# Ledger of designs, part 7: miniprotein binders against p73408

Target 1, 371 residues: p73408
Amino acid sequence: MRQILIAPDSFKGTLSAGEVCQIALDVLAPEFDCVAHPLADGGEGTLEAIANNLDGQWQTVRVQGPLPDQTVDACYLWLPQEETAVIEMARASGLPLVPVGEHNPEIATSYGTGELITHAARRGAKQIQLAIGGSATNDAGLGLLMALGWQFLDSQGQSVGWGGQALGKVAEIIPPVLNAFPQVTVLCDVTNPFYGANGAAQVYAPQKGADPAMVQRLDQGLRHFARVVREFDGFEINFPRAGAAGGMGGGVAWALETKIESGFTAIAKLTQLEQAMAGCDLVITGEGCFDHQSPQGKVVGGVLELAKKINKPAIIVAGQCQLSQTVLPNVLKIFSLVGPDMPLEKALQHPQTALKKRLVQVKQYLIQSQN

## First folded at step 16 (miniprotein)

Design dd1
Fold by ESMFold2, last read:
Formats: C-alpha cells, structure tokens, sequence
Structure dd1 (fold): chain B 371 residues (1-371), chain A 109 residues (1-109)
C-alpha cells in the first residue's frame, strides 16, 4: 500500500497544521496509508506543532512578564527523550502580553524568557530551541541574560536596569561562569542587522509602541551596546539576523556563543522530517496562502527542497497558487483551494469543506496515477 | 557532530571569560597580565572555530596547551586578588579556575 506523508503548514487564520493533517487522513485513509507530520516555521504556534509530533511535557512557569510590575504563567515544551526544551519568547516577553496603550520597548524586558531558560536547564535540558517572534522588547536580550546571571553595569557600577533604555548606559559587562549550560539555538527568519536603517529599532520598534524620538534613542542604545561588545572581545554584533526581537538575535548569540537558525530547519531536524519522508512514497504539503500568489512559505519550500534531495514526489495543496509545475521540481500536481468551484470568500468561510473538496481530488488523482 | 559543536561552544565561552578578566585587569592597571590573557583568549577562540569547522582533534591539543598557560595566570590573579582585598575578582577567578579544570579534563578525553 502506498504510504503518504502529510506534512503541511497551518492554513493561517483558518486551520491548524494538525487539523489539515486530520482532514487529509479522513479523506485518504482507506485507500492510502498516511502519516501525519504537521509542521511550523518557528513562529507563534510552534510548540503546538511539535507537540503533535513528539512526546512532550508542557511546563508552566510563573515568570516576569514584559512590563516590570507584571508576572505571567508561561509554558514551554520539554522533550525528555531529546533532552530538549522548546521555548517561545512571546509567551513570557511577547507583545500580546502588554495591555493596549502600554506598549513601550524602552521599559519592556526579556527577563521572563531567561527565567524559562533557567527552568529548562534545571530540568535537564541539553539543548534549547528558542523561538523569538512576537517580542515586546528592544533590550538586545539584556533581561534574558540578567536572568542567567549576567551583570550589565553603568559607569557608576550600578545595574543598568531593564528595557531598551538600559542599552545606552552599559559600561561594564560581567559574564557568569556557566559550567554546564544547554546549547541555545535562536530560531528566526528575519535578516535585519542589530542597528541602523534596517536594524531592530528603526524597522520593528514602531510596531512595539515606539514614537520616532524613542526609535532614535533605541537605535543609539543599540549602537552603544555594539561598541561595548567590540571593546569587550572584538565581536561585531551588527550581523544579519542580529536585530531580530529587538536585538535579541545578536545579544544572545554573542553572549552565549550560540547560533541563529531557520525555524523550519530546526523543527524539521527535531521532528526527524527527513526520516519520516524517506519512509513514504510521496509527500503532500501545503499552506493557506490565501493572500499570496505563491505557496513558497518556509514550510512548503523546505519540504519541497527535502523531497527533491531524497527523490520523493510531492503534491501541493494551497489556498491559491499561480506557479507552473515546470518550475517546481518533483512536484506532480498543485491543487488550489480557490477556483471556479470554490470562490475565495467561500473557502475562507468554510475552510474544512474547501480543503476536503481538494483532497478528494488529490485522492482521485493518486488512484488513477497508481496504474 | 553535536559533540563537536558543544565542545567548541564551551571553549569559546572560556575565551569570553578570559576576555572579561583581561579587560578587568587592564582597567585596574595590570597591563602585562591583561595583554597576556587577551592574546591567549584570541588564540583559544580561533582554535575553537577551526575545531568546529573541521572536527580535527589536533586543534584541541593546541587548546589544551593554551588552557594550561591560562590556568597558571588565573592562579596568580586569584592569589593577588585575595592579598589586595578584591573579593569580586577573587570569586570570579576561583570560579574560572574550576571551569578551566573541568574543561582540561574533558579535553584529555
């Protein structure tokens, strides 16, 4: 019996990756042996996708929220067999946690994310996958690092405090001696540098509540911190991706001697996507893509690259797609949810029905092509 | 491998700790010790990068030699810090000496 890997992204705003998998199983299952492998790209919702694939234990920890007077209950996923914790910083230091009208990256802290990392390390983690999307902060990870034992002192020997306001005050950095500390991998897909016209403050601080004057102060603080880091050990912190999450990419990578990776790559490795795909005869992948011209999101693109690498045929199911199969190697056929029989408005209102309808067509295509 | 990456990271973190104490000593006027430690930190970091890129254990042998030299200097720093009443430097130097001892044992494997 033909074995099919169902490896989709979520259909954003309509169906989770797990729901897409379940609909595919329901439609295809008596005729085909299907394996569900829901995926994500490291953004919000990543923990749930991993939990669908691996035996994990949710850990709830009371930690510092993004505002100084705020505590939150934040969850991360502990994977004991993999000795790995998966942490979304937005659950402790995310913009959704900040009440409307109180957005302020000059005061918002990443300290609670550091507390999650400490908890995971005490739990026995050897690796931490840290997804940094959706942050409220522009503190370069200083709060996170302070929770790990780092000290950032001003010229008077006093703590610089929390938030983006602290960056320009740093005169001395005191690292902790971390003998047995897990390897932290930062997951992000943006390429912004630490500071400058395309940097963390200029591009992202307005979304976090910064007016133009605050943006200038935050960018100046990041530049100052970059200078302090250069004086410390010669490291140039203004590299691509360093500006992610208000400079957390650069701050954590430098301080903890860690790396920044694509979210999809890390999730695919963690869930053993290549091994799962090698055991199947073909892969079905997809994404919502109702607002885009191409289903070339990080998940779909990554699945297709892997399928080509190990010579597996692929089928794409997407909300919309205008690409020719001649530019997509190893793609047998593309099915668009939106079409003459399923207008966009109807597909958005009834996403389960729209997906099921196209999966029935996938089933028919596969039955005919087996001969 | 994951073991290569983990060990390389630990060696780079050692270099970061050495950079800190070198900078501390420089600001407090001990330029000779600071210059020696900074040079050693740079060499250790460079070797860790080469080890991570190649997996070649010969770079670890070179790291081990530099780590022994660092250990001697850190013992001197600790003794001086205790005599001159700098308890924060003494605490850091003691913790760093323990880090170095554990890393040296790992490098012999």
Amino acid sequence: as target 1 above (371 residues)
Amino acid sequence: SDEVEELARQIRYLAKLIFYIARYLKKRGDKDAADKLRELAQRIRDLAEKFEETGNPEYLKQVAELVEEVAELIDEVLEKAEKTGDPRLAKFAEQLAEFIEELAERLEK
Scores: ipSAE 0.837, ipTM 0.948, lowest interface PAE 0.5, mean pLDDT 90
Fold by OpenDDE base, last read:
Parts: C-alpha cells; structure tokens; sequence
Structure dd1 (fold): chain B 371 residues (1-371), chain A 109 residues (1-109)
C-alpha cells in the first residue's frame, strides 16, 4: 500500500477537514503518497471543505438577513469548472445571525438565501447545492421563493409577508416563469415530515426561539400551507425530509421540482470521491465522534460504504470512539484520539497534538503491515 | 442521467405553471378551459415522472404532443385576456408561451 486517500470530516469544534488532511499529510509523507480529500455533510465547514478540495471562488453578496431589519454580507462558493454554486443558508438566514433574545421563527425569513440563489443563477450556475443546516427560520422557504419571484397572497390578494407567521395566511400561489433556471439540490440528512409531532415546528422551532404556543401556531401554519399546495397541484408536501430547516426542504423541493439529497452524497459526487478513492490503495477517514449514526449518512459512514463498494480498505481516526459498533469488514483498524495516553480534556485543548499522535500510530501500523 | 433528470424537472415545472393558469381560469369562470388545462398538466407531470424513472424517450414524444395542445390553449387564453383587459393573465400567458416554445425545442432534440 503506497497511495492513501485522506478523506475526513471536520472534527466539529476543533479541526476543519482541511486541517485534518494537512496534519495527515505532514505525518504520513514522504513514506506514503497521500492525497487530501476533505469532506463535509452539508453542515458547518461545508464550504471551506469544498473550497480546499476544488478550485472554488468565494462570492460575497449583500442580502437580507434572517430578521426584517437586517442586512448581511453573505458568502457562497462558486465552482467555475463544475458551473456549480454551493450555498449555505446559515450565512444569510442562519441562527447565529440573530441577536440573543431576538430569536423568532414567526418573523425570521429565508429571503436572503433566495437572493444568494438568484446571484448564483445570474453568475451562470447550472447547479446549486443548498445546505440548509443552522437556519433561524420556520417559513417553509417562502422567503427564499419570494426572492425567486414566487408570490404568496392572502385572501385579500395581498402578500402574506415574511416568516412562519405567513404560512397560515397563504390563499393563493403564483409561480414565476423561470427560463433556464439552475437545478437546486437541497442537502439534508433529517427525515422529519413537514408538520405534526415529528414535523418542522414541533422538532426545530423550540431551538429557534419558539415557545409552546408559537410551536402550535407554526405547525398549524405548515398544515395550512400543505393544504394550499395540495389544492394548487395535488402535491403532498408532508413527506420524509420535508420538515428540514423549518419546512424549507418540502417547500423548495415542491416549488422548484428538485430533490433532497444527503449532504455526503452530493459532496462526494461534486468532489469525485469515488474516482479519487479508486486511484488509492487505502482510505483514511475520520470525524469528531464515531457513533452508531456514522453509518447512517455521516461522512465516515458514507466513506466506509463507498470503500466497501469498490473493495478498498479503510482506517478510521475518530475523536471519540464509542462502543465497538458494527465495523464494516473492510475497516482495518480504528484509532481514537481519546485514550489512556490522551484524556478527553487534553484532546479538546490540543486537538492537533492528539490527532498527530494517532496519525503517528497509524503510520507505524501501516509500516508494520507492509513488512 | 443528469440530462434525463434536468429535462424531467423542466417538464414538471411546466406542469406547475399550467396548474396555475388552470386555477386562474377556474376563478374567472372559464371552467372548460380550466378543466382541460388541469387535465393536461396532470398528464404531462405523470409522463415526466415516468420519463425520469425509465429514461424512455417515448414518454418525451407523448409530452411533446400534449405540449402542442397546451400551446394552442394558451394562445386562446392570451387572446381572451387581451380582449377582456386582464393584463396579469396576458403577461403570464405570454411568458408561458415562450417557456413552452423553448421547452418544445429541447423535446425535439
């Protein structure tokens, strides 16, 4: 084994995927020929991971923020070779952009995310990858769609306005005639339906500042909007994943006739992970925590499944390995950053040192396996 | 293929636009035109879904035939909108006609 693909996720809160790759390269080279392939799941650090992997260009656009009185400078990633824009909703309509104490999913709008999409379309995007994690909104994407030219009118023929409060007022929908508009792929790993006990409002609105009464109003709004959509074209918007980002998954998928894909799958395709992995003898992957959820759509799980599919051996370097859960047969070894020689507190304080220490052990293991 | 998915997406979006105009006409009292356009929209959407699933170009031929019928009806709607002084409907019908023309060119390739 001479060629190694380094395909990690971020160690959330400590190291970016790019930093993990660099540390791995520094440790494993020159004894091994290593290729860096930083990955993400569509969450935090997605744009940075892609920018490190592809020749991306940062685009900064002044757009509407999550609150009506806010304007923000939001960045997205333009990939000129792929004619693809990668947009994180959180940069325009994200929870961190809302001041403490002003969180209100009845008022918060996704309009600024729609402005980013419009900018990308004008730039010549054929594809838009839309990461919808970290939203402040429960507006089912109405704000976003309004920025694209959709009109949502009340019973009096007036615009319903912005935010989750608008949902229950929708009586008429007017789609724009969009010629040659790019495909918008929504990146989502959740399976929540549009409304109900497991729906957008009940699950996600509380963390966005909704009290129990507001949650009920928002859920009723989503139910109402679902009815209006059904009356419009017969579409059932209450499907798995539709509840993502306060119903944006459902709203955008319906309105733009697009698909909801896992973040990993979309990023793996965009970055040509399978081709890169096929050219290597071994893949090293990792994340901050290796748990039972990793096989279910996280980066590590996706990498391992792909490696299994193409018969490549894998090594996992994880921040904390919980229990010996179902390791795929192609996994040679798991290395935990945390161990008897590296307490959790020390690993959190010195993540680079902790990772380097484990990668030295990986190197030793690989050298011994060649003998 | 990516091409199949993209074309299917455009056809489904056309169906969405037709659903809108059908609903508009229904509210206006043009029930026959509304019902016909709604039926056509449903059939076009169903064919687009079958095309996306199978990649069979026969479904595109069927879509093309229905799109021609829609185009004729939209021209009639445009004419009526102009005569009755409904500039909103006229503008939408005009834009939809242009959309159909562009899509029809893609369906023939």
Amino acid sequence: as target 1 above (371 residues)
Amino acid sequence: SDEVEELARQIRYLAKLIFYIARYLKKRGDKDAADKLRELAQRIRDLAEKFEETGNPEYLKQVAELVEEVAELIDEVLEKAEKTGDPRLAKFAEQLAEFIEELAERLEK
Scores: ipSAE 0.868, ipTM 0.960, lowest interface PAE 0.5, mean pLDDT 92
Fold by OpenDDE base, look of step 19:
Structure dd1 (fold): chain B 371 residues (1-371), chain A 109 residues (1-109)
Amino acid sequence: as target 1 above (371 residues)
Amino acid sequence: SDEVEELARQIRYLAKLIFYIARYLKKRGDKDAADKLRELAQRIRDLAEKFEETGNPEYLKQVAELVEEVAELIDEVLEKAEKTGDPRLAKFAEQLAEFIEELAERLEK
């Protein structure tokens, strides 16, 4: 084996995908020729992962924040070669931007995300990748759409305003005539429908500051909006993934006539993961499953599926690996950060040291396998 | 292909704009024009979906035919809007006509 692709996910809460790659390079080079290929799932750290992989230009724009009286300096990634903008809605309309104690998904707006999209379009984007993780909002993307020129009017012909509270007031929809507007691909991995027991409000509004009564109002608002959309053009907005980011998945997919895609799939395509992997002899992937709530290894799973497809051997380096070797015949070995020599607590406190220790073992394993 | 998807997206967006005008006309009591435009929007959208799924250019030809019919109806809407003093409808109809012209040029290629 001469060339190794290092294609990890982030170790959520501990190491970025880029940091994982750097540690791997530090340990495995110069003995092995290594190519870093940091990946993401469209969640937190997506922009950083892409920026580490592709030649990108950071764009900073002053936009509306999640709260009506708030402005934020939000950045997005411009990829000039691909004529693509990658936008994380969390940079404009994210939960961390809301001050403690002011979380309110009835008031929070996605308008600033729409301003980022508008800026990217004016910059000449042909494609916009929109990561919608970490939202503060349950407005079905109304704010975002309003920033693009959509009008949502009440029964009196007045604008419904912003936030989840606006949803139940929508009586009329006026689309803008958008000539040559870029395709906006929504990136998410949740399967929640628009409304109901598994819908946006019921599942995600509590973590955004909604009490049970607010959750009910928000869900009713989503139901109402879904009816208005159906009356407008017959579209059924209550489909799987539509509930992502407080209904933004559904709202944007409907309004802009786009699809919701897997973050991993989109990033893998954008960063040309298959081509990079094809040029290597071995793939090292991994994730930091330190939390049981971490989405089941979508990046690692995707990498392994691709490696299997093109007959590349793989090694997994993970905090906790839930993947069975029995289902992955191309996996040579799994290295867990946590082990008899590294308790979980110590691995969490010193993730770099824990990872380095395992990568040394990977190095030893690879050297032994060549002999 | 990315090209098929993009073109299908634009055709579906056109259908959305037509749905708006149809709804607007219905509210004004122009039921016949509204019903016809709504029907055309539905057919255009359905054809765009079939095109996206199959990549069959025959669906684009069918879309082009329907778009011509829409263009004629939009011209009528524009004339009526100007005559009745509805500047909002007139402006939207004008913008939609321009959108249709641009899309038609792309459908011919």
Scores: ipSAE 0.869, ipTM 0.960, lowest interface PAE 0.5, mean pLDDT 92

Design dd1
Fold by OpenDDE base, last read:
Structure dd1 (fold): chain B 371 residues (1-371), chain A 109 residues (1-109)
Amino acid sequence: as target 1 above (371 residues)
Amino acid sequence: SDEVEELARQIRYLAKLIFYIARYLKKRGDKDAADKLRELAQRIRDLAEKFEETGNPEYLKQVAELVEEVAELIDEVLEKAEKTGDPRLAKFAEQLAEFIEELAERLEK
């Protein structure tokens, strides 16, 4: 084993994927030829991980914020070689942008996210990756679509306005004629339907500032909009994942005829993870917590499934590991940051030191395995 | 392939635009044209889905034939809109005709 791919997730709250890669390179080189391949799941740090991997260019655009009276400077990532823009909805229409006490998913709009998409399209994007985590909105993407030229009219032929309150007023839909518009891929890991007990409003609107009465109004709005969409073109918008980001998953997928993909899958494809892994002898991956759920959808799980598919051995470096090695046949060894020599409290206070210590052990293990 | 997916996406978007104009015509009372355009939109969408699933270029040929029929109907709609003084319909029909022309060029390759 001479060539090692280092493909970690972020250690949430402690280290970025890029920082993990750098520490691994510093420890494992020059004895091993290491390639850094930072990954993300479409959540926090996604743009930074991609930028570190593909040498992307940051674009700053002044756009509409989540509230009608707000304007924000939002950044997205431009990848000129791939002609791809990576956009985080949270930068324009995110919950953290809403002042304390002003959280209102009936009023909050996704319009600024649509302005970012428009800017990327004008710049020549052929592909747009849209991460929709951390939204302030429950507008089914109406604001976003309005920024792209969609019109949603009430029974009087007037615009329905912005926010989740607009959904129940929609009587007519007017699509724009969009020539050569980029493909938008929505990044989403949730399986919530558009409306109902497990829908966008019932599950996610409370954390966005909705009281029980508002949740009911928003859910009725989503149901109404779903009916109008069905009457428009026969499309059933109440499918798994449609409820993501207050129904934006469904709204954007329907309006732009696009797909919803897992964040990991999209990032792995964009960064050519399979090709990078195929060129290496071993993959080292890791995350902050490796549990029974990790193999089922997190970055580490995705890396391990891919490694298994192409018959590559793997090593896991986890913040905390509750899994035995016996669960993962292609895993050579699991290293936990927390151990007898590194209490949890110390690992949380000094994550870089904890990681470095384990990577030294990984290095020793690899050297011994070659002998 | 990415090319198949992109072309299928464009064809589905065309179908969406046709669904709109069909609905508009229905509201205006042009029932026969509306019903025909709605049928064509549905068939075009179904063919796009089959094309995306299979990559079989035969579905593109079938789409191209239906798109020609749509183009003729849109020209008629445009003429009627101009004669009746419906500038909103006329503008949309004109834009749709341009969209169809661009897509048709891609379907013939």
Scores: ipSAE 0.869, ipTM 0.961, lowest interface PAE 0.5, mean pLDDT 92
Fold by OpenDDE base, last read:
Structure dd1 (fold): chain B 371 residues (1-371), chain A 109 residues (1-109)
Amino acid sequence: as target 1 above (371 residues)
Amino acid sequence: SDEVEELARQIRYLAKLIFYIARYLKKRGDKDAADKLRELAQRIRDLAEKFEETGNPEYLKQVAELVEEVAELIDEVLEKAEKTGDPRLAKFAEQLAEFIEELAERLEK
């Protein structure tokens, strides 16, 4: 075993994927030739994970924030070789940008995310990867689309304005004539439809500051907008994943004729994970939790499935693992950060130390397996 | 391929633009032109989807034929908009005509 791919997810709340890779490199080198390949699911740390894999340039743009009276300095990642921009909606239109007590998905706008997309397009982007986790909005991407030149008019021919409140007012849609505009791929792992009991408003608007009455108004707005879209071009916007980020998944996919993809799949493709893994003898992956009672993390699951597909052995280093070591045929061993020698509380306080300790055990295991 | 996907995307976007102008014409009372353009938009979109799924260039040829028909109708719309003093429609029709020309050149390569 000569070359090891280190392809972890973030240990959410403790270590970034990049930090995990660095610790692994520090422990496993020089005895093993290691390649760092930090991954993400399109959530927090996605830009940083990609920037660590590819020669990226950080772009900072002053854009509209989630609230009408707010401006923010948002950054995105430009990949000049791939002619690709990676944009996190949360940097412009995210929940953390809204002051405590001012969360209102009827008012919050995605306009600033559209400004980032416009900036990326002007930089020469052919592709845009749009991570939409952590949104403050339930505007179906209307703000974003308005920033791209779309007009949404009420029955009086006036602009509907911004926020989820605008959805129910839309009577006319005017698309821009966009020449050579980049493809926008929306990254999400949710399967929520656009509206209804499992739709954007009913499921996600409460955590964005909506009371039950507001949730009903927002859902009715989404239903109304879906009708207007159907009348416009016959498109059915109430499909699985359309509810992502308060309906932005559906709105952007419809308006820009683009796709919604799994965050892992898109990032794995962009960073050439399969090619990197094919060049290695072993893959080490990991996440903060690996439990039989919880769905497997998208990154770890994706890495393991890919490793299985190309017949590569894998090692898992997880924060908490309740799985047996032989859950998957290609998994050689599972290492849990938490154990008798490392209580959960201590691991959370000192995640680097906990990870290093397990990686030393991984190293020992690998050395022994070669003998 | 990435090229097939991109071209299909552009064709679908064209269809979206045609849906808009068809709806505009319908509101103005130009029912015949509106109905024809809507039909063409639907057919173009359907062909783009088939092209994306199969990569068969025969679907592009069919798209090109329909795009030519659209181009002629858009020229008529532009002329009518200019004569009737509808600058909003005229501007959109002009932009759409340019979009069609650029796409048509790409479809022939």
Scores: ipSAE 0.868, ipTM 0.960, lowest interface PAE 0.5, mean pLDDT 92
Fold by ESMFold2, fold request of step 22:
Structure dd1 (fold): chain B 371 residues (1-371), chain A 109 residues (1-109)
Amino acid sequence: as target 1 above (371 residues)
Amino acid sequence: SDEVEELARQIRYLAKLIFYIARYLKKRGDKDAADKLRELAQRIRDLAEKFEETGNPEYLKQVAELVEEVAELIDEVLEKAEKTGDPRLAKFAEQLAEFIEELAERLEK
């Protein structure tokens, strides 16, 4: 009668975290009492993982899309008991919303994400968890902030407008007087600074459609904006994580006086992962790690660290993993989907079958451990 | 602790508003008021960070003293803005005074 927490990341490209949990529940029952706790790291799929854990209400809002003439219907998750909204920036300002061939981070705006934040605030949110993966933008969050009432003016006193093109024009910043405004926490796990060789423009703008000349203009715009912020209140915006989502990390953190947190940490706190784990005897976690070698994912690593902290044994189920050379004291066994009986290409073509096969082996291992 | 973080954020946002009005005043030639407000904003922000790091309510007492100084200066700014016909400054100063009043009530608790 062992109670098992199933706390996986998605197997990206193949199975959602919720699907992984459901397969585990189906295979391990009735021999084991399992509790599903699907997780995410703050990227796409974050709202779905949270919705599987908490009683939430999907909110659909018509907002500004990434392109100036584009309107989109964007969803966020309202959690009334927690007085919290969870917003994925990509649903309003994401790269998938922009037609291929029209990608342009000098034009794309984050304004619609600001409109989602405004809607959530009016809904009664006291906390907003803002996941910023998958953005189309390089505007440092200026569009988002304009939707909240911020003004960014050029040397002639006119609005700088939207997009990455606006950054280099900023001469004056006028904050709104925001009282009783929800605390916005930016969720990201990239460490890129605001500008420079490893900054937002150099690293991420090409994937958003910027050619080399545009990358240079965007980086110079970010440097200019950083200087204006420093002159405003002395803040050094070029810190680790500030470059996430085209500078959104730095821009929002500075403007709203809020923090950037790892997506896993924020989601684990929101869904009360520690409490759920404390109520179980064992944790099964996993991720789809199908390439040659990657470091242990942030969800798996975070679950294992927590399990060690509260003295819970763990089992890892992963796509393809070299964790056998690095085993934590509380990890009982590691199961890889890929193996002699399940080659990589077959596992990618039939991920549900591959996972089910390994979970049957997990079940047998656990039954043997009770004897 | 969530209450500590939220209060510290609100205090830091107050400092941001004070930095703005100080910068505005400097551009208008009111150097003495601008310099004082900027100094107060820096001190308020530093104390908010120490409060967030430690949870020590003594830092809130120090913030409250500085907030009282800011409130007095903002009242003077509002009076001057109305006399000199600067409606944008007057509107911002009125809104900031309201923000300050609400924050001062929280700080006494």
Scores: ipSAE 0.838, ipTM 0.947, lowest interface PAE 0.5, mean pLDDT 90

